# Miniprotein binders against q56419, part 215

Target 1, 326 residues: q56419
Amino acid sequence: MEGRTLEEVQEEVFKRHGVLVPKKELEDLAKALEEAGLLLTEKVEARLKEEEEKLKRERPMRLAGLSYPEGEREARAFLEAFRASYPGEGEEARVLLMPHLEPSRVPEVYGAALAALEKTPPPERIYLVGVAHRPLKEKAAALPVPFQTPFGPALPDLPALQALDALLPFELFNTPLAFREEHSLELPLFFLKGRFPEARVLPLLVARRSPELGEALKVVLRDFPGLLVLAVDLSHVGPRFGDTPLTRTLAEEARRRDLGFLERLAEGEPEAALAFLGANPTRIDGVEVVASLLPLLRERKGKVLAHRLDLEAPTLSAVGAGTLVL

## First folded at step 18 (miniprotein)

Design cc27
Fold by ESMFold2-Fast, scan of step 18:
Structure cc27 (fold): chain B 326 residues (1-326), chain A 104 residues (1-104)
Amino acid sequence: as target 1 above (326 residues)
Amino acid sequence: SMEEKIRELAEKLAKLAQELAELAGDGSDPDEIKKKLEEFIRVFLELYELDREKDNPEADYWLQMTIELVWEFMNAFREGNVEDAVELLMYIAEAAERLAEALD
């Protein structure tokens, strides 16, 4: 182990990344942990167990009143406002790539997704593929329960989920708690349910790449045709994501990286899209999803409808978002 | 090697996260908690500062998740949500362990 003091490490990290954790903040954190009182760890463990049991029945809204309105009327008006933020017409989608970051940060990108959904015939089911933000027991997971929305529950397509499970070399329904607070599913689902209220859903999370998932999905989609939605954000730049503070140059590079990735996907060349990212140091959370779904993305030509790099000023960080139809 | 260094830091971070979660609310000395938090932050910043020359997609995935979880942990405390912070320490421990395993 390195034998450096906290101050020495902080000085080096500050020089490279502009990050510094104030001494007062560490003192406050230590006191907060002590002041939390007896049985805090046991209380958290009991809470997780209770929440896991509840997830066997339904997945409640977590972001209602924060990222979107809880009431149906207000949610409908919100959806219409986002559609209005995109001045173009959509294109019919068989595969839709859309973001999952906070909608208010990139309304025109979600508006482009809504425009595409307006041009798309109502599917019987939606394969909604998000990115795991909690550790999964396996490379991918699904939760076969109704997901609550302001437009009513999005019902699981149980026959299609069971068909998928049967084709995979691992248990598909393996990490229910990962779905408890998963914005990569909840935020796109709000928009999808508003547009296709009768569609059933396969809510899928991808962690590390799973080629077996893509092969299984290719088979399941033949018997259970539907809309494939990749709910992924693009470049993650800045200290919050283990990168240097955002500069004009880094922002320009992130935009170029995002667009190069999306344009290669639009040409039906997902391997080329992944190779294009290979030399870049910043994370795109869609990489594991695209790498898992290669058989579904090859030779599908399409169009990039929107792209935005959104600044998170307090952290000098940014997240890219885009809408792509295939 | 660099990979061994990252593995050792990841193992240390996982252990510290687990120990901090277990110390929370059990009547531990505030100075003991503070020392463990300082060590946790020091180890995290050392891991964060290291440049990696070679690509390892599995390790890169778990490293990125670990970084994101630590930022969520800091934000939970800033918001005064100590229960969420303890839960995030448990997830940090798991992610850092998987990072170490990916480099083994």
Scores: ipSAE 0.706, ipTM 0.872, lowest interface PAE 1.2, mean pLDDT 87
Fold by OpenDDE base, second read of step 21:
Structure cc27 (fold): chain B 326 residues (1-326), chain A 104 residues (1-104)
Amino acid sequence: as target 1 above (326 residues)
Amino acid sequence: SMEEKIRELAEKLAKLAQELAELAGDGSDPDEIKKKLEEFIRVFLELYELDREKDNPEADYWLQMTIELVWEFMNAFREGNVEDAVELLMYIAEAAERLAEALD
């Protein structure tokens, strides 16, 4: 690409991927950077430092009023509407796999999760394992502070978190800034806290597979029993993720991989689920989480309650979401 | 090799991201910022168009992270969130560096 104009590159990308990065947007960006004025980097660094200090006390809501209602009354109505979007009945869950996608995109999948939670006795604690969408210093991390929700703060289980940290070969309490805007924890936590207001939470993020995490959790769960929740999405296909625009063939492949993955998990064969994906060409989001939690997923039989491949029309891309109980 | 090309592009992308984040500071020439931004986008698009090698899961992870962060960066600009855009440049630099390291 050396020697091509930006316009030529943009045109080529548009032709190949159906997505245009308009030159005007780049010009507007350059202008915005210019207008943002003096010491923007220092300002950002100072902001990050302040936010990191705040995260020592609590994790505030970031998506309240955007993805879900901020007010408790409205939040309860939101939960009820999502539950109503799933016409089926749930099953008792010891392990729940649920999405972290924008709730409005896959309401019935979240509804299925709520249906499962209705059949689940209130746990003392919830192990909430999300996906890191920011770089972590270690393979996994935890944030041992209250997470704000419309239903009140989700309080951390400090004894269980400390027990987990003691069994890991790395510092569990790393990269607090990665939690600041992490939707893979915030969105599922809304539903979980709404259903189980008294449950303590272990908010965990996985970046890369950590077999040590699964083994450590297996030990911790003996002394600190609770509900295990995998907050993961499935296939990510289309221009937003490096593919051509969504086609029928690509969508069928994504669905096949999503369902094949979930079905093998439902059979209690997580290694077979991972093997089925191979190089993971449709980019199933939850593979690193599942690979980390193999000891907890083996021989557990369950049921797939819901699945959807949701189109993001502006980018001609799609994301898979599912709900599985074990 | 394709791996070597990805590594080179990742290193270049990381450097450009860092330089852009720094240029957002005091006294920077708008024309220089624009030029760096254009170069950043060109390097990204070149990286984006390459066939992903599936034989290195670590590299694939960081490549995917880099692509997603660049997408968020572009969205932050569309929304006029310049501070968020600069923050995202820092994460892009980190992810691209880690991609390059995974191919070393």
Scores: ipSAE 0.639, ipTM 0.867, lowest interface PAE 1.0, mean pLDDT 89

Design cc28
Fold by OpenDDE base, second read of step 21:
Structure cc28 (fold): chain B 326 residues (1-326), chain A 104 residues (1-104)
Amino acid sequence: as target 1 above (326 residues)
Amino acid sequence: SMEEKIRELAEKLAKLAQELAELAGDGSDPDEIKKKLEEFIRVFLELYELDREKDNPEADYWLQMTIELVWEFMSAFREGNVEDAVELLMYIAEAAERLAEALD
């Protein structure tokens, strides 16, 4: 872009993607950064250090009062309303694939997950595998501390986490700051803790596919049985993700890929599900998680309970969400 | 090559993100911050407009991460959350560096 003005670049991006990054916003940002003064970086670093120290003891709620109610009574009503949004019945789950998208965007998909949980005997522990939306030092990570919820703390299963760490070729307990604001764990955990208040949890994040993780978990699950939950979204299409604004054609392709992926998982063919996506042009979020957990997904037959492609109107983008029981 | 262009842009983006984070912390000249921010956005937009080659899954992962983080950065900024915006610049720098490394 040597020689082009910012305005020219902005105009080009707007023409191509229908999204305008206003010059005024940049000016406001520059002004805000100026007003924040000399100590902003030092302040941020000090804050991060303090937050990291706190994460040695517990993971506080970050989305309480925003994505879900903070109070227990209101939180219970929230769960009931989401369950009511799904008119069907669930099935017993040994493996549950559910979304981590903002709950208000896909209520019936979360409702389907709750329906499945109603048919599932209370597990002793839940292996909750989310997607890292921040850089990890390793391919996967865990945070072995209580996660706060409106229903009380979700307590970690330390023996099972330690057993898992011992079987991995890398340190499992890495990048604690990546968990601080990770919604892929917090949002599903709200629903899981609400349904199974006594279950211990293994909070896991996957950045890149780790076959070692799946093999290790397969061994650990023998000695430490529990419910496996894949907290993953599906297609990410539109300007937020590098595409043109959502069209009927793009939406149809996203749905096709989402459903084709889920259906192959439901048939117990996770390798076929991955192969079906190829280069993953619609950016299915859960690919790295599924690729890591292949040994646990093979030959398990199940059912797709719900799917939705939800439009984010301000960005003309869409995200797919689904619920699958195995 | 397209890969080489992405690598160059990623390296430049990483550097600019880091410089912006430092400038924001050092009470630097507002005009300098504005200039760097404009350059940062230009580099990002150029990267954003490139057709993604899907032959390198690792590079694709870090490219997607970079794009998402920049979007969050812009959102944080619009909301007036400057501390979060600076934090996000640090993550953008890391993700863009990892992208460049994946194309090496």
Scores: ipSAE 0.442, ipTM 0.783, lowest interface PAE 1.5, mean pLDDT 88
Fold by ESMFold2-Fast, scan of step 18:
Structure cc28 (fold): chain B 326 residues (1-326), chain A 104 residues (1-104)
Amino acid sequence: as target 1 above (326 residues)
Amino acid sequence: SMEEKIRELAEKLAKLAQELAELAGDGSDPDEIKKKLEEFIRVFLELYELDREKDNPEADYWLQMTIELVWEFMSAFREGNVEDAVELLMYIAEAAERLAEALD
């Protein structure tokens, strides 16, 4: 508001969201910036330029040794442990919705995805659709280079990517740097490559609703059949995401919202799924992906295999994750 | 209007993020850095607390990205990674500018 001090704003935010940025933390941040070396901004800009150039050749692993093992043997054992964490049978998928949340937080959900892949015939290509966590120049983007994994490089399907690019009203290969550190592609790709080592990949990021993307993908999938994977997380609730601290009521609402959304998708009613989300005021990062891919989701019946609301107790926040086969 | 308020805060946040990124490499007065950081956090928290109508999905997308980028920025400093923090200031400036544009 006009004339509000930092102290006054902090008080309101703490009261409403339970978030406080202590004065000591601000002092420490300012000190760190003060102690930064000369030309730090130029150094960062040079680094970004170098990394963008490298991305023209390949996309290296960023989360190996952190979210999954670097070595192939250890990576396969890790993948099998996740499969074992889900006690159920999978179902064949033509469309798979799976999370991109840190796998160790929702192992049963990734296990359910692996169970579905186990029942699915090996595809020639995978359309891997994630969510951009950096600004894109356009509503969607792709990076047409090999993505490194512990199971070897996931090779791009260049003919299918070029066919997609030709049908879109914007340049598909528009923001290479957005792919440098993108867990919504890297984490699902680890599991997909482990299960389908010969499949080529179309790594796609969605930022904003793009009906033209869904229409173009419908055409490309007809000529280049493959597995469609929506790598999305569900409810984002609590202070970490600009919301009020997690309560039992908010957590229950988030669980109902997630399941209601997934169940409507499983009924082949993606418009009803989006309308259901609109009626319930929590954030879901999958909204823009589902809204963009409507033509590919209509009249496809399927099954929800797993769902978890993962609690982050220190921040009183939570993220929903689910596995859906269509 | 609420949209006008969000637009003004987004424009101010973008400018402050850009200025902080520039100051980090410039050997500037530590008092100036501290005051701009306090103003950056004040503007961010004011934007964060607003009860927002969710009938502009483009603006809501950029607002959510801006919030997440600011938390990543704070985390980069807690981990002692000043280079990543400066990079995140650049992304915050871009996301906040896109937020303001979405409300035009």
Scores: ipSAE 0.744, ipTM 0.881, lowest interface PAE 0.9, mean pLDDT 88

Design cc29
Fold by OpenDDE base, second read of step 21:
Structure cc29 (fold): chain B 326 residues (1-326), chain A 104 residues (1-104)
Amino acid sequence: as target 1 above (326 residues)
Amino acid sequence: SMEEKIRELAEKLAKLAQELAELAGDGSDPDEIKKKLEEFIRVFLELYELDREKDNPEADYWLQMTIELVWQFMDAFREGNVEDAVELLMYIAEAAERLAEALD
């Protein structure tokens, strides 16, 4: 691509991927960067430093008024509507796999999760394991502060978090800024806090597979019992993720891999689920989480309650979501 | 090799992301910013179009992270959120550096 004009590159990308990166957008970006005036880097660094200090006290809502209602009354109506979108009944969960995708894209999948939670006795604590969409300093991290929700703050279980940290070969309380914008915790937490307002939470992020995390959690769960929640999405296919635009063949492959993965987990065979994916060509989001939690997933039988592959039309891309109880 | 090409592109992308983040400020030549942005996009697209090697899970992870962050950068820019765009450039630089390191 050396020597090509930006226009030529854009045209080629459009031809290959069906997505235009408009020249105008790049020009607007350059102009916006110019107009931002002050050393934007210094400003951003100062902002990040301030935000990091705030994260020592609490994690504020970032998606309130966008992905879910900010007000408690409206938030309760939101929960009820999502529950209504799933016509089935749930089952009691000791382990819940649920999505973290934008709720409006897969309402019935979140509805299935709520259905499962209706059949689940209120836990003392929830181990909420999400996916890091920002770089972490370690393979996994935790943020031991209250997470704000429309239903009040989700309070951390500090004793259980400390017990977990003590069993890990790395510092668990790392990369607090990775939690600031992390939707893989915020979105599922909305539903969990709405259903179990008194439960304490262990907000965990996984970047790369950590067998040590699963072994440590297995020990901690003996002294600190609770609900384990895997907040993970499934296949990521299309231009947004490096593929050609979604085709019937690509969608069928994504669905096959999603369902094959979930079904093997439902059979209590997480190693078989990982092996089934191989090199993970459809980029199932939750593989690093599942690989980290193998000791907790083995021999647990359950049921797939819902699955959807949702199209993002502007990018001709799709993301898989599912709900599984164990 | 394909791995070497990915590594070179990742290193170049990381450098360009960092330079763009630094240039986003008072007194910078708009023409220079535009030129660097064009180069950044060209390097990204070249990286994006390469077949992913499936034999290095660590490299694949960081490549995927880099791609996702670049898309978020473009989205932030479309929305006129310049501060978020600069923040994302910093994360792109980090992810691309880690991609290069994974191929070393």
Scores: ipSAE 0.578, ipTM 0.841, lowest interface PAE 1.1, mean pLDDT 88
Fold by ESMFold2-Fast, scan of step 18:
Structure cc29 (fold): chain B 326 residues (1-326), chain A 104 residues (1-104)
Amino acid sequence: as target 1 above (326 residues)
Amino acid sequence: SMEEKIRELAEKLAKLAQELAELAGDGSDPDEIKKKLEEFIRVFLELYELDREKDNPEADYWLQMTIELVWQFMDAFREGNVEDAVELLMYIAEAAERLAEALD
C-alpha cells in the first residue's frame, strides 16, 4: 500500500468516505509554516511549559461564552432551559452516565441528566470521570486544583485524591497539560456544579483501560462516598471518524449499539455491555472508561433516561449521547 | 497482516508529524515543508481508509484520537493559528506512537 501516490489515496478516500484534502490547502499550509519562520517550535514549547505551570494553581474556564454563559445569572437560566427540554422526571443516581458532547446539540439528554440530579441527594464529592482527548503519560490522570465555573470554583477533594494516588501503581497527577482544554470534564462539571455547588470534585481522565483504577476507586469510594459520574459520548460514525458517510443503515446500527450498551449497563452487567459491542465498530468512546470501572458498575441496576444520535449534516457524521442512572 | 500494516503506518505518521514540527521550527524551505506535508497527509489517508477487525480496544482508542487530532490540525490552520497547528503535530506524533505501541 505504501507504493500509492497521494492522488491515488485521495481518490479512494474521496470515493469511499467523501473526504478530500485539496492540494491548494496543503500548499497554503506549507507557506504559512515557512512564513512563521525560525523558533516556532521553541515558542510553542515555551508556551506549553508556561501553561503547565499555571495549571498547578487552577484550571480556568475555556468554553465560557462558547458552550455556556460566563455570568452566574445567565448560567443558571441556561441550566433551567436545559432541564425544561426534558419532559420526564429523573431517577436518583448513585452512578450517572452523561455526555460531554456540545450541550446545544443534545439538550434533552443534558436535561435528563439534570432531572436525575434533582432527584439525587447532594453528594459531599463527585468522582467525575472523563475521556482524555490528549495523550496521557499513564493510563489515567487527575488534576488536584480548583476548576473554575460560572458558579464559582469546583474545589478538589484532596484527601480522596491522595487516597486514590496511594493505591495506584502509577503517579495519578501525571499530565497537567491534558486538562488545559478538556471538554469531557468541563462540560459535565458546568451542570454538576450548578446543581451541587458545595460538592468537591475528583477530576479524572481515562486514556486506556486501567483495571487498577477501578479497583482503587472501589476502595476510595467506600471510605469517601460520593456520586460517580461517567462523562462519555457513545457512537462516533461518519467520515470525521474514519468511517463512510452516514446512511440510514449506519445510523440505525449506531442507535442499536448505543442502546444495547446502555441497557446492559442498566442491568448491572458491564461485562455484557462490553461483550455486546465486541470490536466497538461504531466507536463508543466510553468503552475504556467502562472497562476501567467494572468493579463500580457490577450489580448496579438503573434506567436509561435519554438517548440521541446527533447528526452533523455537512460532514455526514454523527455522535451518540445518552443519560443513564444506576 | 492488517494489524502490522496499521502499526507500520502509525509509526510512519508519528515520524512525519515529528519531522514536520521540527521543519516548522527550523524555518525550512517551503518545498521541503510541502513535500513532507504531502507525505504526512498521504500516510494519514492510507491509515484512515484501512478496514480492519476492531478486536483491540486500546488501539481503537488511539486510532480515534489520532484521526481527531489530524482534523484539529487542519482546523487550526484554517483558523489562522500556525502555533496551534505545530502544537497539534506534537500531539499527533505522541498519539500515533501510542497506537503503534498498542499493536506491538
Scores: ipSAE 0.600, ipTM 0.826, lowest interface PAE 1.7, mean pLDDT 88

Design cc3
Fold by ESMFold2-Fast, scan of step 18:
Parts: C-alpha cells; structure tokens; sequence
Structure cc3 (fold): chain B 326 residues (1-326), chain A 103 residues (1-103)
C-alpha cells in the first residue's frame, strides 16, 4: 500500500467486499480518543483489574434488558414465547448443540433447543461449552463462580470443575476477564437456567482445539454425569467476518455447509463433519469446539431439529444457527 | 511469500494498536490521527489479501483480529471510548499471536 491513500484503499475494499469505512468516522474516532485525555489507559487498566477482582465472586448479567428481559416474570414469558415459535416436538438430549447469537434473530432455533430440553430429564449439572471471543492464556478456560440470570444464579459445579482442572496440562481457571462479556455462555445459559433451575454449571470457553480437554471431559463426565451443551454458531459469511459480501449463491452455499456439518454430527461421525468442512470451506466458529470434543461426540446418533441462516442486511453478512440433539 | 506478507502486516497492526492505546494517555492529537489512519490502512490491506485457510492456528488469530477491529469500530459508534482502548489492547494481542503463528 505504499503510495496509496486511505481513500484509494477504502474504495478497493468497497469494490471487493462491499464495505466502506468513512473518513469522517475515522476523524471522529481520532478526536474522541484525543478528547478522552490524560489517564484513559490508566483508567482502563484500573477498571480491568477491578472487574477481574469482582469476577472472583460472581459473573453479573451483561445482556439483561438488551437480549433478554431483566425481571424474572418477563424473562419467563420471553422464554415461553421462544418455545412457542417452534411448532415441533423435541427429542431427548444427552448432547445439545445450540446457537449463541442474538436470540431474537433466530427464535425458532432457540425454540427447538427449548423443545429438546422439555424432553430431557433435569440434569444434575450442565457442561456449557462456548467459544472465546477474547484471547485466552490457554486453549480453554473456566470461571468457577455463580453466573447471574433473571431466574437466579447458576451455581458452579465446583467438585466437577476441580476434577477437570486436575486432569488438564494447563490451569483451567485462567483469563477471568474473557468471561466478563461472553455472550456464547450468557445467552445459552439464560435458556438452560430457565428450563433447569436446579442444575449446576461448568462454564467452559474453548479458544483453540484441545484434544486434552475432550479426553479430560470424557473422564469427568463418567464421575459427574450431566448434559453436554455445545453453544456454537455455524457459518459466518460476509464482510463483517472478513469475507466476500453475501450473495444469494453464497447464502445457499453456507446453508448447505451448515446442514452437511450438522447431519454428519447427527450420524455420530464428528471427524467426517470436520472433513466435510475441509472439502467445503467455511468460517464455522464451532469447529474448534467439535475438534476438542471428539471423544464425546463419536458414535452418538441424533437429529437436527432446526437450522437458519440469519441475514445482517446492513453489512451483507450472515450467521448460521442450528439445534442438534445427540 | 503470502505468509510473510500476512506476518508483516500482523506485526505492524499489533504495534499500531499498542501505540494507539498508549497515545490515549495524552499523546499528540496529530499523532493519534496519523496512527489511527495508518492502523485502518494496515487493517484494510490485511483484510483484502487472498488468504489460504491451510494454517488453523493462523486462521483462528486472523479471524479474531478481524472481529476485534469491527468491535472496536462499534465501541466508538456507541460512544464507548474506554471500551475502544480495551479493544485496542486485545487487537494487539491477537495480531501478535497471528504473527507468531506464521513464524
């Protein structure tokens, strides 16, 4: 880009990817950083240290009043409305794959998950596996504190978490700050706590594939049986995710990749599901979770209950969401 | 090579993100504007490269870097300057790990 102006680079990106970052927005951002003045970095560092200390006691709600109602009564009505959005019956789940994107965008998919939970006996504990959206110090992490919900706190299963930590070659309770604003745990947990108010939770984040995590979880699940929940979204397509602007053809390709991936998981063939994505490349954030949990997914047959590709029209982008029971 | 180009851009993006976060401590307004413009220029160059998806570790960190930059832009639009600075710190870490993955 030597000898190219910002305007020329922006024009080229717009032509290739349909995205334009206006010069005015960059000027406004520079002014805002300037106007924030002295001590901003010290303020951020102090805030992060304080938030990290608070996370030793509890994980507060971040999305209450935004993605779901804050009050218990309103939250219950909201959850039942999502169940009503899915016209089918569920299937009993020993393993549940459900999304973590904004629920209002894919209500039928969350409704399918709720239908499956209706058919599932209340578990003693839930292994809730999400995807890290912040850098983790290790391949995976957990936060062993109560997670607040409108239905009361989801309590950690401390014995099971400690058993898991003991089997891993790294410290499990690393990177507490990664949990402060983690929607891949908070959004599924809202639905899970609403259905299973007495279940304890193991809130787990996967950053990179960790076969050690899957092997350790296989051992822990034998001593501490529970429901395994993979909270993952499917295809991420379009400029929002560093990809080509969405077209009808690319959307149909994304739907085909999502369904091919889910159907192979439903056949109890997670290696085949990963190989299918290798042959039909896509940006599915669940790949690292599935690759880490292979020992728990092999030879477990099930059913795809729902799938949707949700369009984010302003950015010409889309995210796939699905519900799979195993 | 393409890998070397991605590595160089990732290293430059990480450095610029760190410098922008540091300038938030009362740096020169003209320097902030200049570095922000360069940060976006480097990001757009990295973003528009035709990338092979044959290094899973690099692909992971590249995707995280891209998502963090868009989240940084969203934080500004929402008036969250402190969150924007926090995101610059995460961008620096992710971009540095991208560069390391390509070593």
Amino acid sequence: as target 1 above (326 residues)
Amino acid sequence: SMEEKIRELAEKLAKLAQELAELAEGGDPDEIKKKLEEFIRVFLELYELDREKDNPEADYWLQMTIELVWEFMDAFREGNVEDAVELLMYIAEAAERLAEALD
Scores: ipSAE 0.535, ipTM 0.802, lowest interface PAE 2.3, mean pLDDT 85
Fold by OpenDDE base, second read of step 21:
Structure cc3 (fold): chain B 326 residues (1-326), chain A 103 residues (1-103)
Amino acid sequence: as target 1 above (326 residues)
Amino acid sequence: SMEEKIRELAEKLAKLAQELAELAEGGDPDEIKKKLEEFIRVFLELYELDREKDNPEADYWLQMTIELVWEFMDAFREGNVEDAVELLMYIAEAAERLAEALD
């Protein structure tokens, strides 16, 4: 591809993947980057340092007014509408697997999670395990600060976090900047805080499978009981993720893998769930989280409450989402 | 080998991401445009390669690199220059880690 113009690249991407790469937007960005004259390295480094210092105190909302309402009243109405989108009843959860996808894309899946939470006694604490969509210095990380929500701050359980850190062979409190924009925690936390306003939270991210995390959490959960939440998406298929545009065959394969994964988890066989995916050709998001939490998932039987494969039409790509209780 | 090709592209992508992040500090617009075009070309070449998933670490970093580049493009579309520059730094890191995983 050496020597092609941006236009030629755009046309080629469109022809191959059915995705319009915004040429004008790239030109506008080049221009915006030019106009912003952002002394980017020093200013970005200074800004990142400032943001890191802020993250020592609290994690502000990033998706308020975008993915969910900023105001408490509107946020409560939002929760009710999502709950209403799921016509079924929930079950009590000791472990909840729920999505972190944009809520508007899979409302009934979040509704199913809310239905499960209605049947769940208020926990003292919530272990919220998300997926790192940014590099981490270690396999897993935690941020021991309040997370802002429309319902007030979700406060960390510092004693439980410290107990977890003490049992891990690596520093748990690493890569604070990875939490700044991480939606895999923020989006589920909105629903969790709305339902359980008094629960403390352990916000955890997994980048790569860490068996040590699962073993450590198993010990910590004895002294610090709580609800375990896996905030994970399922299949990622289509041009955004390296595939051809979504076809019926590709969608059927994604659904098959998603449901096969969830069903095996519901049977209390997390190793079988991982084995079923093999090389994970449809890129199920939650594999590293599940692989890290095997000791907590074994022999726990549950139920799949909801599943959806949602099309992102502009990219002809799709993401799977599900809700599972254990 | 395919792995060697992925490694070379990852190294090149990392370098270009870093250079773009640096140029965003007041570089020549024509140079930025040229580097951005090259960055996209390298990415597309990497993206189109058939992924043999025999190395879990490499697979992770490859996936991360791709996801970050798409997020970069989204931030770029939205005119969020600050996020776009931050994402270039993450792309550089992820691509470097990908290259390291294939050494």
Scores: ipSAE 0.015, ipTM 0.303, lowest interface PAE 7.3, mean pLDDT 85

